VHH binders against LysM domain-containing GPI-anchored protein 2 (LYM2). Designs and how they scored, part 26

Target 1, 295 residues: LysM domain-containing GPI-anchored protein 2 (LYM2), of Arabidopsis thaliana (Mouse-ear cress) (o23006)
Amino acid sequence: QMTGNFNCSGSTSTCQSLVGYSSKNATTLRNIQTLFAVKNLRSILGANNLPLNTSRDQRVNPNQVVRVPIHCSCSNGTGVSNRDIEYTIKKDDILSFVATEIFGGLVTYEKISEVNKIPDPNKIEIGQKFWIPLPCSCDKLNGEDVVHYAHVVKLGSSLGEIAAQFGTDNTTLAQLNGIIGDSQLLADKPLDVPLKACSSSVRKDSLDAPLLLSNNSYVFTANNCVKCTCDALKNWTLSCQSSSEIKPSNWQTCPPFSQCDGALLNASCRQPRDCVYAGYSNQTIFTTASPACPD
Below, E stands for the ipSAE of ESMFold2; O stands for the ipSAE of OpenDDE; V2 stands for 0.75 times the mean of E and O plus 0.25 times the DockQ between their complexes.

## First folded at step 8 (VHH; framework vhh_7zox_3)

Design u2 (from t2 with V103I; at its last look DockQ between E and O 0.85; V2 from the best seeds 0.00; counts 0 for: pae E 2.4 > 2, SAP .674 > .668)
Fold by ESMFold2, look of step 8:
Structure u2 (fold): chain B 295 residues (1-295), chain A 119 residues (1-119)
Amino acid sequence: as target 1 above (295 residues)
Amino acid sequence: DVQLVESGGGLVQPGGSLRLSCVASGFTFSNYWMGWVRQAPGKGLEWVSDIYSGGSTGYADSVKGRFAISRDNAKNTLYLQMNRLKPEDTAVYYCAKGSDEFISPYDYAGQGTQVTVSS
């Protein structure tokens, strides 16, 4: 009887997740950035595969969907966004309007009331700040990492249409969301959609581990010194290269890519293998030999 | 440059307590959520606790009720009070700065301080 369970009970308790935001009114990327408390617009640009020089004032048409990355935390078997997303109550706001119109149906007023412990949702005051608990998950799908995407279902959609759009299948969507079919698919409610992630060689002890990107997206990591791109047409393999496009966030200058460690060579593979990004520490960017043996 | 300097680790018997501290510089400390992550031998990083700029806190289930995170924004210092320590808490503990990007929750960590719980 729910549209999306957003189960979050696996071993990973924090991760990046995605939500699909749209508004009935035209808006801008700047307004979306502000609404979701995104520090750098490039996080939204990368999630939507938009050029880095895209204007903050670029128009977003009514009902146009923009993907917004969020930090996800798992608690008591479900995933919600971290407390970094909050909304300040304005004149004439009511909680249901905030949930449906301002946040595009990604959250319900009941959930906002619950996590903020609001005694009476009808008695809110201008200037109050509430955490907005967006739905998300960090769970693996059949033992594999996926990027969980909160998709707000449009009126008249089917599980088959959604599955085809996002590269999955009806059975997976139904099971993941605790429904049996289209009759339980509720319009204007979020559905948990598992997006396939590009494979990467990032070490488990890197701050960006696991580095999960879905198709047609990019991200800057290693203090903005590395740009990684996911493209299904490149065999679902993460492509990471050094970048000087953005000022380093925690370093004065970007360290160079190190040469690959020859000790990582698999005796069964022929040489040469590509040197790929493997994560970073505070002082260095790691690389390793490609995980694939040539076929 | 960003700098995070941890201290307060050591060897302690099971049931004991330690207080970790982390002095931050090179960024506006009060604008960032901060956290503690730990690495047991041969394992990846494990989130322990975090604290937001507004003061709200979170804890991994394995440490709830035993650990308490706090911050002093005037001193640019993050703390972790660890009580009723168990051998399973043995790890290098890292002070971690909240990420400027959403690809991970943290984008900088200190050099770490070793905590060893053994009789």
Scores: ipSAE 0.514, ipTM 0.815, lowest interface PAE 2.4, mean pLDDT 86
Fold by OpenDDE, look of step 8:
Structure u2 (fold): chain B 295 residues (1-295), chain A 119 residues (1-119)
Amino acid sequence: as target 1 above (295 residues)
Amino acid sequence: DVQLVESGGGLVQPGGSLRLSCVASGFTFSNYWMGWVRQAPGKGLEWVSDIYSGGSTGYADSVKGRFAISRDNAKNTLYLQMNRLKPEDTAVYYCAKGSDEFISPYDYAGQGTQVTVSS
């Protein structure tokens, strides 16, 4: 595995992923939002389970990690963030500095050079815009949905420590990253960490499929008409509710949830079922009965 | 209200070509990245291609070298030139608007246009 590349088999071509951004200097949520081209602050807030009324000017301390959601696209076995994240070269910028300092080691200058077809990384000009290819993945882990999180490895860290921190195991981390063990763990480089995701009933034909949320996070979907939350304490089940907290986008008004007609009353079910969010398309919000009942 | 209207689909023989168009309205077209997704029978939505506001493009591996995405901002129109079509390309093709959220790449899609590749 190439350094800085996350494996993406292509089974799912696009998905949500997370990166852990840390700055050596104090910064703000606004600055982070701008740096990663996040259009809506709430995306960052949700990823970090912060209240919606959190100020954009909220200080982020040095070395504090902020989870930033990104759109992931997989191609040729590798996942990268969408092309909307760009950096404009400033005076005295060095590409390696951009990679290691500005983007907190989430990307290498080599990767930036590669994807932007920069002939000489040392010959960059002020005002040039470069695509920043952040590492991500849409792969399932052992058949289970996970949210891939790019964790920048701290010096002196071990796979075991990282695994413990994020609720996985060292073997899984090693395999996922194509390394044998701690001897191959590189500091200040991104590591693919699989975060367990809440189970989702979102249909495959939904515009927000797959809907992946890690523990202690929330997201607005269906053009802001639906708020979904993930809480491990709630059996790792995605909870999605209609929401009026945010003005709907693309729609004048939020359409009603489709009704789970008669499906909830299936006698073959051993337990009560709920009508749950199943995605959306055009002007329709889908629902389904959950949990599924045996035929 | 956002509207995306696809056209240009149809029946074509393997190896043939089609050009899809999508006319957008209800939003500032030039400010958004746009894409094409498709849904084959019995399958989920598959990303095909996207084009960003800056003009950069992306393609699924399955269509690389065969499909070309473009846009005319003055006409609020998205295009997909499909060459060397294969039976596997048979699907409903949807024009999709780039999302302002990071939960999905797209937040709105048109009604779609059917593309059938068959001998």
Scores: ipSAE 0.493, ipTM 0.778, lowest interface PAE 1.1, mean pLDDT 92
ESMFold2 (binder alone), look of step 8: mean pLDDT 83; pTM 0.848

Design u3 (from t1 with Y106F; at its last look DockQ between E and O 0.86; V2 from the best seeds 0.00; counts 0 for: pae O 4.1 > 2)
Fold by OpenDDE, look of step 8:
Order: C-alpha cells, then structure tokens, then sequence
Structure u3 (fold): chain B 295 residues (1-295), chain A 119 residues (1-119)
C-alpha cells in the first residue's frame, strides 16, 4: 500500500469524505474552493459550520485547517477523490511542490504521477492538467457509519493526541491506517481519521445516499431543498429540514416532503416517532418514521 | 427542469452485449460530468461508471474492462457500452447527472432502463 492511500474495501463505492487543507501561506475560501474544484462555496461552509453569508474572500490564515468536502470513489480497495479535482501546471511548478505545498501534503507526487501515468514527474509542462487523487474512504467502521477525514499529521504528533483530538482511539487509528503505532506515524502525510457521523434515515436508493455528516456540520441536499445538520448534542441524529435558503437546482420548485403522519400512528410502536428525511428521487422527497419500531 | 431519458436496456444472454443511451436536457450537458448507476433487486444504488467534462472516465471494479462509457456533447447523449454481460449485471440502469453539490456524486437520475442478463 502506497503511502497516503486510504482503504476503501466496503460495499459502498461512492460517498462523501473530508480532507483537512492547510496552507503555509495566507489564502481565501475562494482560493480553496477553486483549488479543490468545489462547485459551491456552501459545501465548504457547511463542512466547517460557517454561516452561509460568509464571504468568499474570507481570509484563511497560514496553517489554519479548513475542512473540504470531496466526492470519494473507491476502486481496487482504495478511495480517491473525484476526477474533477485537477491542477493545471504553472510556470516553474514542480510536481513535488504541488503535492506538498499547494495541496498541503494531502497527496504525494508519486500518487499524482501514478494515476496520471506521468512517465517522468520531472518532465511536466506548463498547461498540463493532472488529476489530484486525494485520499478518502467510504468504509464503515465496525459496522458504523463514519466520515473519513484526511488529517495531515503534524510533526511530533502521536496517535494518542490525534485520537483525542478527533474523538477516536489509538487502536482504531492504527488499524484503520495499517500501522502498528507511533513509530510508523509519518509527519506531513495524510492519516485516515474516522469522524463519528450522525445517524441518518436516508434510504439506500436515495440519490444522496449515503448521507454522512460529522459533528458541527451542515449540508444542503435534495437539490438544495433540504438542509441537514449534525449536532452531537442532539443525540447524533441527523436533522433535516425543508429549506428555502438556496435556490433549488434541477427543480423549478421544491417538492413537498412526503407525508408520513399515518406511519407515525402505528399502534405497535410505543415510542414517540418523528417524520424524518429519508432521501429523494427525481420528483419526490422521501420521509420515514423514526425511530423504527422495535420488532 | 433536468431530464434524463435512458434507452437500450433489455434481455440478453450471459456474454452478450448491450448499448445504453441517455439523452439529456434542461442543463448544459457539456459542462457536467455524467455517469451510470445501477440498482439490482434488493440492493442499493451502485456506481457503475462516470465520464467527466474533460473526457476522463472511471469504472467500478465490477465492470472494468467490460463496460465503456462515452458521451456526445453535440447530441447531449451519454452512452454505456456493456460487453461480456453477466447475470450479476442485472439491474435497472440509471443515467445520472454530476452534482454541483458535494453531498453525492450525482444529483439527478433518469427513470432507468432495465437490463436483464439471463440464460
């Protein structure tokens, strides 16, 4: 396994993932958006729980970490970011510099070379576009949904420190990354960190499945008609509401939520249930009663 | 509104071939990456293949070497050539539009076309 590869061997071949981007130089959200080919700024805003009215020109300080959502695709046991993330070679660019500095160590020049079939990484030309294969994963952790976060390891860090920071444990981190311990922890390389996700009632056949949100984040789904938030303080349950904050995409108007009131009145279910978002199709926003009635 | 209309599905014997087509409307087709997803009975949606605006392609491991995705931007049409079909390929195949959001790879899919591979 090449350094920086995240394992993706589960049944889910595509999903959402996060990367932690840090620049040595001051930058802006706009620049980050462009660099990672994020279509809508709100995706970055949501990942960092920033208000929607946050300016694109918001300064990002040196070494400040910004969580950037990416589309993850798994192939041959490894997860990589969407192919739309490309970098165009500029004058005097060095591929290693692109990897370590421009993309903050989230990828190696070797990996870039490999996926782009670059014969000689030292013979790159201005104007060439290369796919940037950021590490990601769609795997469940011990049967539980998690958001995989690519954390670039700081020099001097330990698994314990990282685990504590992100609410996991050393053993989990080690296993997930295929390392034995701190002695194998590499600085300035991405580490696969599993972030706990809010419980979701989104159907497997939904266009936004799986819908994975980590704590203190939000996302617009169902063509911007639904806003989902994840808050640990709310029992790690995904909260999805109809939203008019953003213009719908693909739809002229937002369809109404499907009604599930009838299902809520199931006498066999002795606990209070709520009608919750369950995904969407081309014309329909699905709902379901939650929690499910015990068998 | 976005419209995706799939065609070309049907019944085929193992080892056979099918060519799926998808005609897109309601958006600038050439600006979006497109893909195919499928849903087998009792299973969730599975990514099959995608093609980006620049022409780069991706394939699920299960179909790699057998399927080929292509697009004709002038015709707003997406294709999926499926060769050496297997019973495991039996599913409803959906043409899907690349998402502008980072929630999921695709944000719209057609009604689908049934592909059945059976002896």
Amino acid sequence: as target 1 above (295 residues)
Amino acid sequence: DVQLVESGGGLVQPGGSLRLSCVASGFTFSNYWMGWVRQAPGKGLEWVSDIYSGGSTGYADSVKGRFAISRDNAKNTLYLQMNRLKPEDTAVYYCAKGSDELVSPFDYAGQGTQVTVSS
Scores: ipSAE 0.041, ipTM 0.524, lowest interface PAE 4.1, mean pLDDT 90
Fold by ESMFold2, look of step 8:
Structure u3 (fold): chain B 295 residues (1-295), chain A 119 residues (1-119)
Amino acid sequence: as target 1 above (295 residues)
Amino acid sequence: DVQLVESGGGLVQPGGSLRLSCVASGFTFSNYWMGWVRQAPGKGLEWVSDIYSGGSTGYADSVKGRFAISRDNAKNTLYLQMNRLKPEDTAVYYCAKGSDELVSPFDYAGQGTQVTVSS
């Protein structure tokens, strides 16, 4: 049982979501990358605001939390995570150990059993492969995009402590998770924590929409041709710039940016406007003038 | 270079069926989940369906039970069987490649094939 159900039934049906992973034993970023089927380590590095040259063999201490991005889609009112996150049963494994120790409490053995249609969780065999369903959501909160973060609750935590840690408040956290107070907070189980997302100008017809980043993170988008960062100190506005740090994926070279539509004229708009990243298509990287002019 | 070439769209009456195909090249098809997104006139992209190389599938609630996604890894081809079509299904349908990065589910789409459902 999780504290929150990770409801996912809003207007946004796919997104990037985030989980907080920790292990009882020391591990490495390489092992975490493999465990979560992350194709490029930089996805984990960006979620943790680590330099691109961070070693895959960098130690992760016991109980140290590493944020891992996952794909989420909404189905039948709940989030459905990447289906290529799988675990191969090893000698002496039982599902409860896999859920608690290997996956850091991000999933329950009941959920693993349910989604894999396991008839008897006590009769698993070495070499069986199971999809590991991680909790996630794409729902907006009060009409705004957020990054849903699966936080595994530590014994003795309060809603107030968790809210302060993640920059939200008790009421929001309780309402999102369908609880009324600390007595319903389940230790060692995921809680749905809504992280504030930087404002983005990405068009809804872009492949990277919605582009959701929380504070102190970065991503490469537009086939590695654009680097976006989110920094609360920059008024929670997504900062995206062209990048040559990483070879383009899917393209031989980065395509040209489109021109900003409309002039940045003071006569029609009294506010300063910048030409900002607005998403991409197969052939071009879009820009737009932002912020919108007030009427 | 990555290429995704869709085909099989057209004009069909409500209640009709269409089968979309997408031929992929320029990447190892079997290493990626694949999917369909669509864009109705004046709207953004809407996720329709996806399929992992092992055959696990997902569907948007609006198409579940009517559409069936499949893939043939030996032919680098993705399919979408669309049954009991409704006027609301009118859109350009894009074949989409699973993302190398986790920022979005798909990072490349074809030019699309038009599906129009009307009398």
Scores: ipSAE 0.679, ipTM 0.870, lowest interface PAE 1.4, mean pLDDT 88
ESMFold2 (binder alone), look of step 8: mean pLDDT 82; pTM 0.831

Design u4 (from t1 with G58D; at its last look DockQ between E and O 0.01; V2 from the best seeds 0.00; counts 0 for: pae O 2.7 > 2, placed apart)
Fold by ESMFold2, look of step 8:
Structure u4 (fold): chain B 295 residues (1-295), chain A 119 residues (1-119)
Amino acid sequence: as target 1 above (295 residues)
Amino acid sequence: DVQLVESGGGLVQPGGSLRLSCVASGFTFSNYWMGWVRQAPGKGLEWVSDIYSGGSTDYADSVKGRFAISRDNAKNTLYLQMNRLKPEDTAVYYCAKGSDELVSPYDYAGQGTQVTVSS
């Protein structure tokens, strides 16, 4: 069927996932934002480690890959993007062109037809809106959180090259995707690539749990009151701090970080502990001492 | 100011039914997808169901066929009909507002209502 099946059968049934989008024609960040129904351009900027003041009209070169975050939901053992991504049929569109050219091969026309219950894919009308079911996963890999990245395979690629590019290995990539080797690697089809995620102290009962960032990315969370970054050079540890750069989305003002207990910070450890972001809920931004102190 | 107020929880025998309600205020309810998440004792948040602005719905595998989400935009109210309840459904159920941010599917949740399924 596809190169990867994007299995999603673990205990985490929703998450942020990533797709790698490219177009054969030059485009702009604005057009990509619109295509993927991304409400705030900063979500794309952060996924690509671009400055917050980057213009919406910044050029994206032909075949340049832009990482686009998506909401992922898992059902019946597979993951697809939430129903918030729709495409409106335009003059001369056919579903196969929409899948391959407009969405860069990230979906198939068969899947679009299936999830939208389209009776006849040759009888679509201008103005119809269809849910675009992008592939994704929320599964852990070997007990560890990863960011699942839908990579559209380029003609002539090998698993070894893809593994080297994304910091994983050939065996892991093959096993995750249920293939034996390069002979089953299909050009222009998505492959599930597990990107290493920064370690996070976010509580499992936080609305942003699991908070998964890959290297060289950032997000605004906690109603835009907290900026988190992931940097491999900082020991793959999520760095989150308060921010006033963006108005809060649901709060009138950003609440203060809760203070860590002085006794907890002073506990005997071999290394100093910081008071770090631990998630949020209902007008409260949680903190905890990190790293965990061995018992 | 955003508020979500859940109600309708309680103690029920296995196989029984409950109907949860959530009254929303402080935002344009009809413009947002809404969802239910739950927290069982000792666990994190577990997604239960979503309903989108256009009325389409999604369910976690564990509740498909047993739970039905609905909304009444005129009353700013979200509902969850829970049938054929199992002890595994015991949790605090939270009404959750859909997010415009990609970092999480929801950016606000109510205080929750307790559902306990026990003989």
Scores: ipSAE 0.708, ipTM 0.877, lowest interface PAE 1.1, mean pLDDT 89
Fold by OpenDDE, look of step 8:
Structure u4 (fold): chain B 295 residues (1-295), chain A 119 residues (1-119)
Amino acid sequence: as target 1 above (295 residues)
Amino acid sequence: DVQLVESGGGLVQPGGSLRLSCVASGFTFSNYWMGWVRQAPGKGLEWVSDIYSGGSTDYADSVKGRFAISRDNAKNTLYLQMNRLKPEDTAVYYCAKGSDELVSPYDYAGQGTQVTVSS
């Protein structure tokens, strides 16, 4: 069993990953946003398929899991969240409590100690800031892109149950986490769960590449000018549309989607094609005809 | 293992009534909100009603005033009283367990029970 480490081979050095956060106490989306240093609430909303107008003060019930997007970096075979997430020690804080309770078991105090080079985890001082290294991965699974989700294992759960819940299988979970079976499954520890992602037509040279979304989620991309959604019921295809729901960043106005230049009418294609989002650059939003047909 | 077993479906005439039951096992029933969803022929899943752990209820507009959801925590049973049934209510009705995650409202459902409203 991994002790707070997810495998990351380094094929992709950085990516977006997800963690499942739950608190024993009632909390709010605002508190969660702060705790995980999420810049924009919409990131959390999108990860959980919540309406954009959801209040920051919306109550999150005890033990309710919120998916939180994190920036992942892979180094030396392991993936960890970037140094964006820091925790400031408060009066009477215990590092183990910070790990197990404040961060819902997504990290261990040992890992916190390690990455912050804390000589004695029992000798921490009020006001000290520590990097919280959350487990993540950017690895493909069997050659396929997936979104890695850190699932904190519930007591009494099995690999089979977890696999069923998240649409994978026991063997995959076991292999991904370096365990043989249920006997090695540890409660209250994070498990690397691969979430299937919608297929994307985003170009490799796009600024948001790779753009991967798991089922029942959405994301704003192209400087907030494009909203992409993933729905398994729509053939696991990423759906991206121009959006004016939020103010553009870096652009005064959202540029129009480029035209597919008649590619949709290609006689070599015997099936209907759509003009779909293909990424963006500093100046342009790209489109492409999908599915691809021979030129 | 979580198990949800629906019963009470059948054939009724328009204007008639049915009471569906769902027996839950494999989890602490009282800690979860529960719901009913239905699937009519040729249509997708449609939300019908929810009941929260505290007893609050919610209904789709299409069934509001006609359907009543309730629960008996001592019996681990969810109910749906359906009155003034319409042909449009014909569907397979599923009992659903509330999810622990925000991303999905439900994480388990039963096998369903057929409700047919016809003259």
Scores: ipSAE 0.111, ipTM 0.518, lowest interface PAE 2.7, mean pLDDT 91
ESMFold2 (binder alone), look of step 8: mean pLDDT 86; pTM 0.870

Design u5 (from t1 with G35H; at its last look DockQ between E and O 0.01; V2 from the best seeds 0.00; counts 0 for: placed apart)
Fold by ESMFold2, look of step 8:
Structure u5 (fold): chain B 295 residues (1-295), chain A 119 residues (1-119)
Amino acid sequence: as target 1 above (295 residues)
Amino acid sequence: DVQLVESGGGLVQPGGSLRLSCVASGFTFSNYWMHWVRQAPGKGLEWVSDIYSGGSTGYADSVKGRFAISRDNAKNTLYLQMNRLKPEDTAVYYCAKGSDELVSPYDYAGQGTQVTVSS
């Protein structure tokens, strides 16, 4: 079974991963931001393709799923969220309630107890802080970049239904999660769902590599100087543009794009190739000619 | 301006040790996770280790048990103690500042210091 453990054994040891959060009670984007220790609301907005001006007090309905990006670290063949996500014990909390009701079933109380080395999970004190080890993975799937998404299975779901919902197939889901079929699909437990990632020209020596976005999401990268969007209707290719919408995080001003080497007319299709975002490092934004003229 | 200056690299024989240092300025050092990342010739960046102000540390499997990360918040300095070095540890080692954005774990890196492990 996959409770609290996603396979993470590939060469990539850290990445951005994604979880699907919902609650039985109405909540707000602000509460979700606080719960997952997200420093800037725009990270949640981008993962859900919401306008940048969305209020942090916007209501999230009961059972509405909000996608939350997390940092993932792989060790000993499994992936977990790094130690950024902590929960402070409040009056009347018990670990099982925290796991199921507060964190929407994304983690079990056993896993919380294990990683925090809690001697007695029934003897917790108000004000104690515990790392919440959300499941994640950085593995490529069949040589392709994917965004691993922790999907909490709804009662009565099938692998076929989940595969159709997320653009994958039964065999892939079953193999990735180490199960045979629907009889092993556990309601209210996370399932590792591989979302297709947009193609990227980001160099492997970029500070934001690998830059993995799933369909209908956006991110600000390169110290908030570049906005990237993933849209399946644009041939699953990242669209990245310079942006002045957000103040640079580490730079005084946004650096200019580097000139493209060989930004040339593509002879096969007789169309000019754009200068596309290729990552950043050392206060330089990299660009390159667009990857190839598609068929 | 954010600045990260690495030092302590050099040529060392297999099995040897080196201690890298990184002096930080231009930000509140104690508020951030700090990272070591490395780049072997012809390869992309490989995360090596990280440390938070409160002492939490992480290590890539390839260096676990051989490398030790530490920091001195009063001196704005990050360290990497590298023991039992192997030829495959040969790389430029970069000090990197943790990111406030979730798109990547770090968002600024220094110029790097070369570590070469060869007899």
Scores: ipSAE 0.605, ipTM 0.857, lowest interface PAE 1.9, mean pLDDT 87
Fold by OpenDDE, look of step 8:
Structure u5 (fold): chain B 295 residues (1-295), chain A 119 residues (1-119)
Amino acid sequence: as target 1 above (295 residues)
Amino acid sequence: DVQLVESGGGLVQPGGSLRLSCVASGFTFSNYWMHWVRQAPGKGLEWVSDIYSGGSTGYADSVKGRFAISRDNAKNTLYLQMNRLKPEDTAVYYCAKGSDELVSPYDYAGQGTQVTVSS
């Protein structure tokens, strides 16, 4: 049966993953940002393809699912969110309530207890801070890069329905989650859903490698100097452009994109090529000609 | 399984009226926003109208004042009253179930019903 743990083989030890958060009560993007310790609201906005000028006070309706980016670390075959997400116990809090209601079923109180070495989940004190270990993965799927999305299963759902919703298949879902079928699908538990990612030309040695975006999302990278978007309608190709929408971090000014030195005009290439974002270093934004020449 | 079945399309003269229906099954109809979308020949999918669970409605500028969306939760049915139809309204009209995901407005749609406005 589905345990709520996502498999992570460790080939990639750290990555960005997504969780689907929903609240039974109305909330705001601000509250969600705080709850998941997201440093920049734009991360949430990008994950949900919302305009950058979206208010922090934007209402999120009951049961609406917000995709929240999380930092994932893989250890001992399992992926969990980094220790940056913590919850402080409040008066009258019950750990099971924290897990099922506050964090929308993305985690169990048992898992919280385990990772925090809580001897008795029923004996928690006001003011205690606990790490919230959200499920995630950095694994490739059949050799392909995917974005792992923690989807909380709704009562009455089937693997087929979920697969259709997210553009995968029930066999893949079953295998990825170590279940044989619908009979082992648990409601109100997180399911590992692989989201197809746009192809990226980001170099392996880039500081933002691997740069993976799912459909209908955007991200700021290269110290906020580059905005990348993923749209299935654009051949599942990552589109990255220089951006001045956000103040650069770590750089006084955004460096220009490196020029693709004549590579675009290679006569051996029969198809038009573009100069595309290929990552960045401490001082440089890299570019490369894409697609690669077939010959 | 979620199922949406549209009906009511047809051929009508400019200035005429049609009423589309969509019968929903396989989910709690009353808990979801419902949408009408359309696709004209050679064009992409266009949002037409939506109705929230609480009864609030929205309309594209192109149909505002001419179309009226409604729903009967007891019958799991969505409606679109189309008045003063124009040739530009010719399209396949789809009923779409609202998604819980912010990133995606809808997660299911019907087979569609053809609406043709021609003299």
Scores: ipSAE 0.209, ipTM 0.631, lowest interface PAE 1.2, mean pLDDT 92
ESMFold2 (binder alone), look of step 8: mean pLDDT 84; pTM 0.856

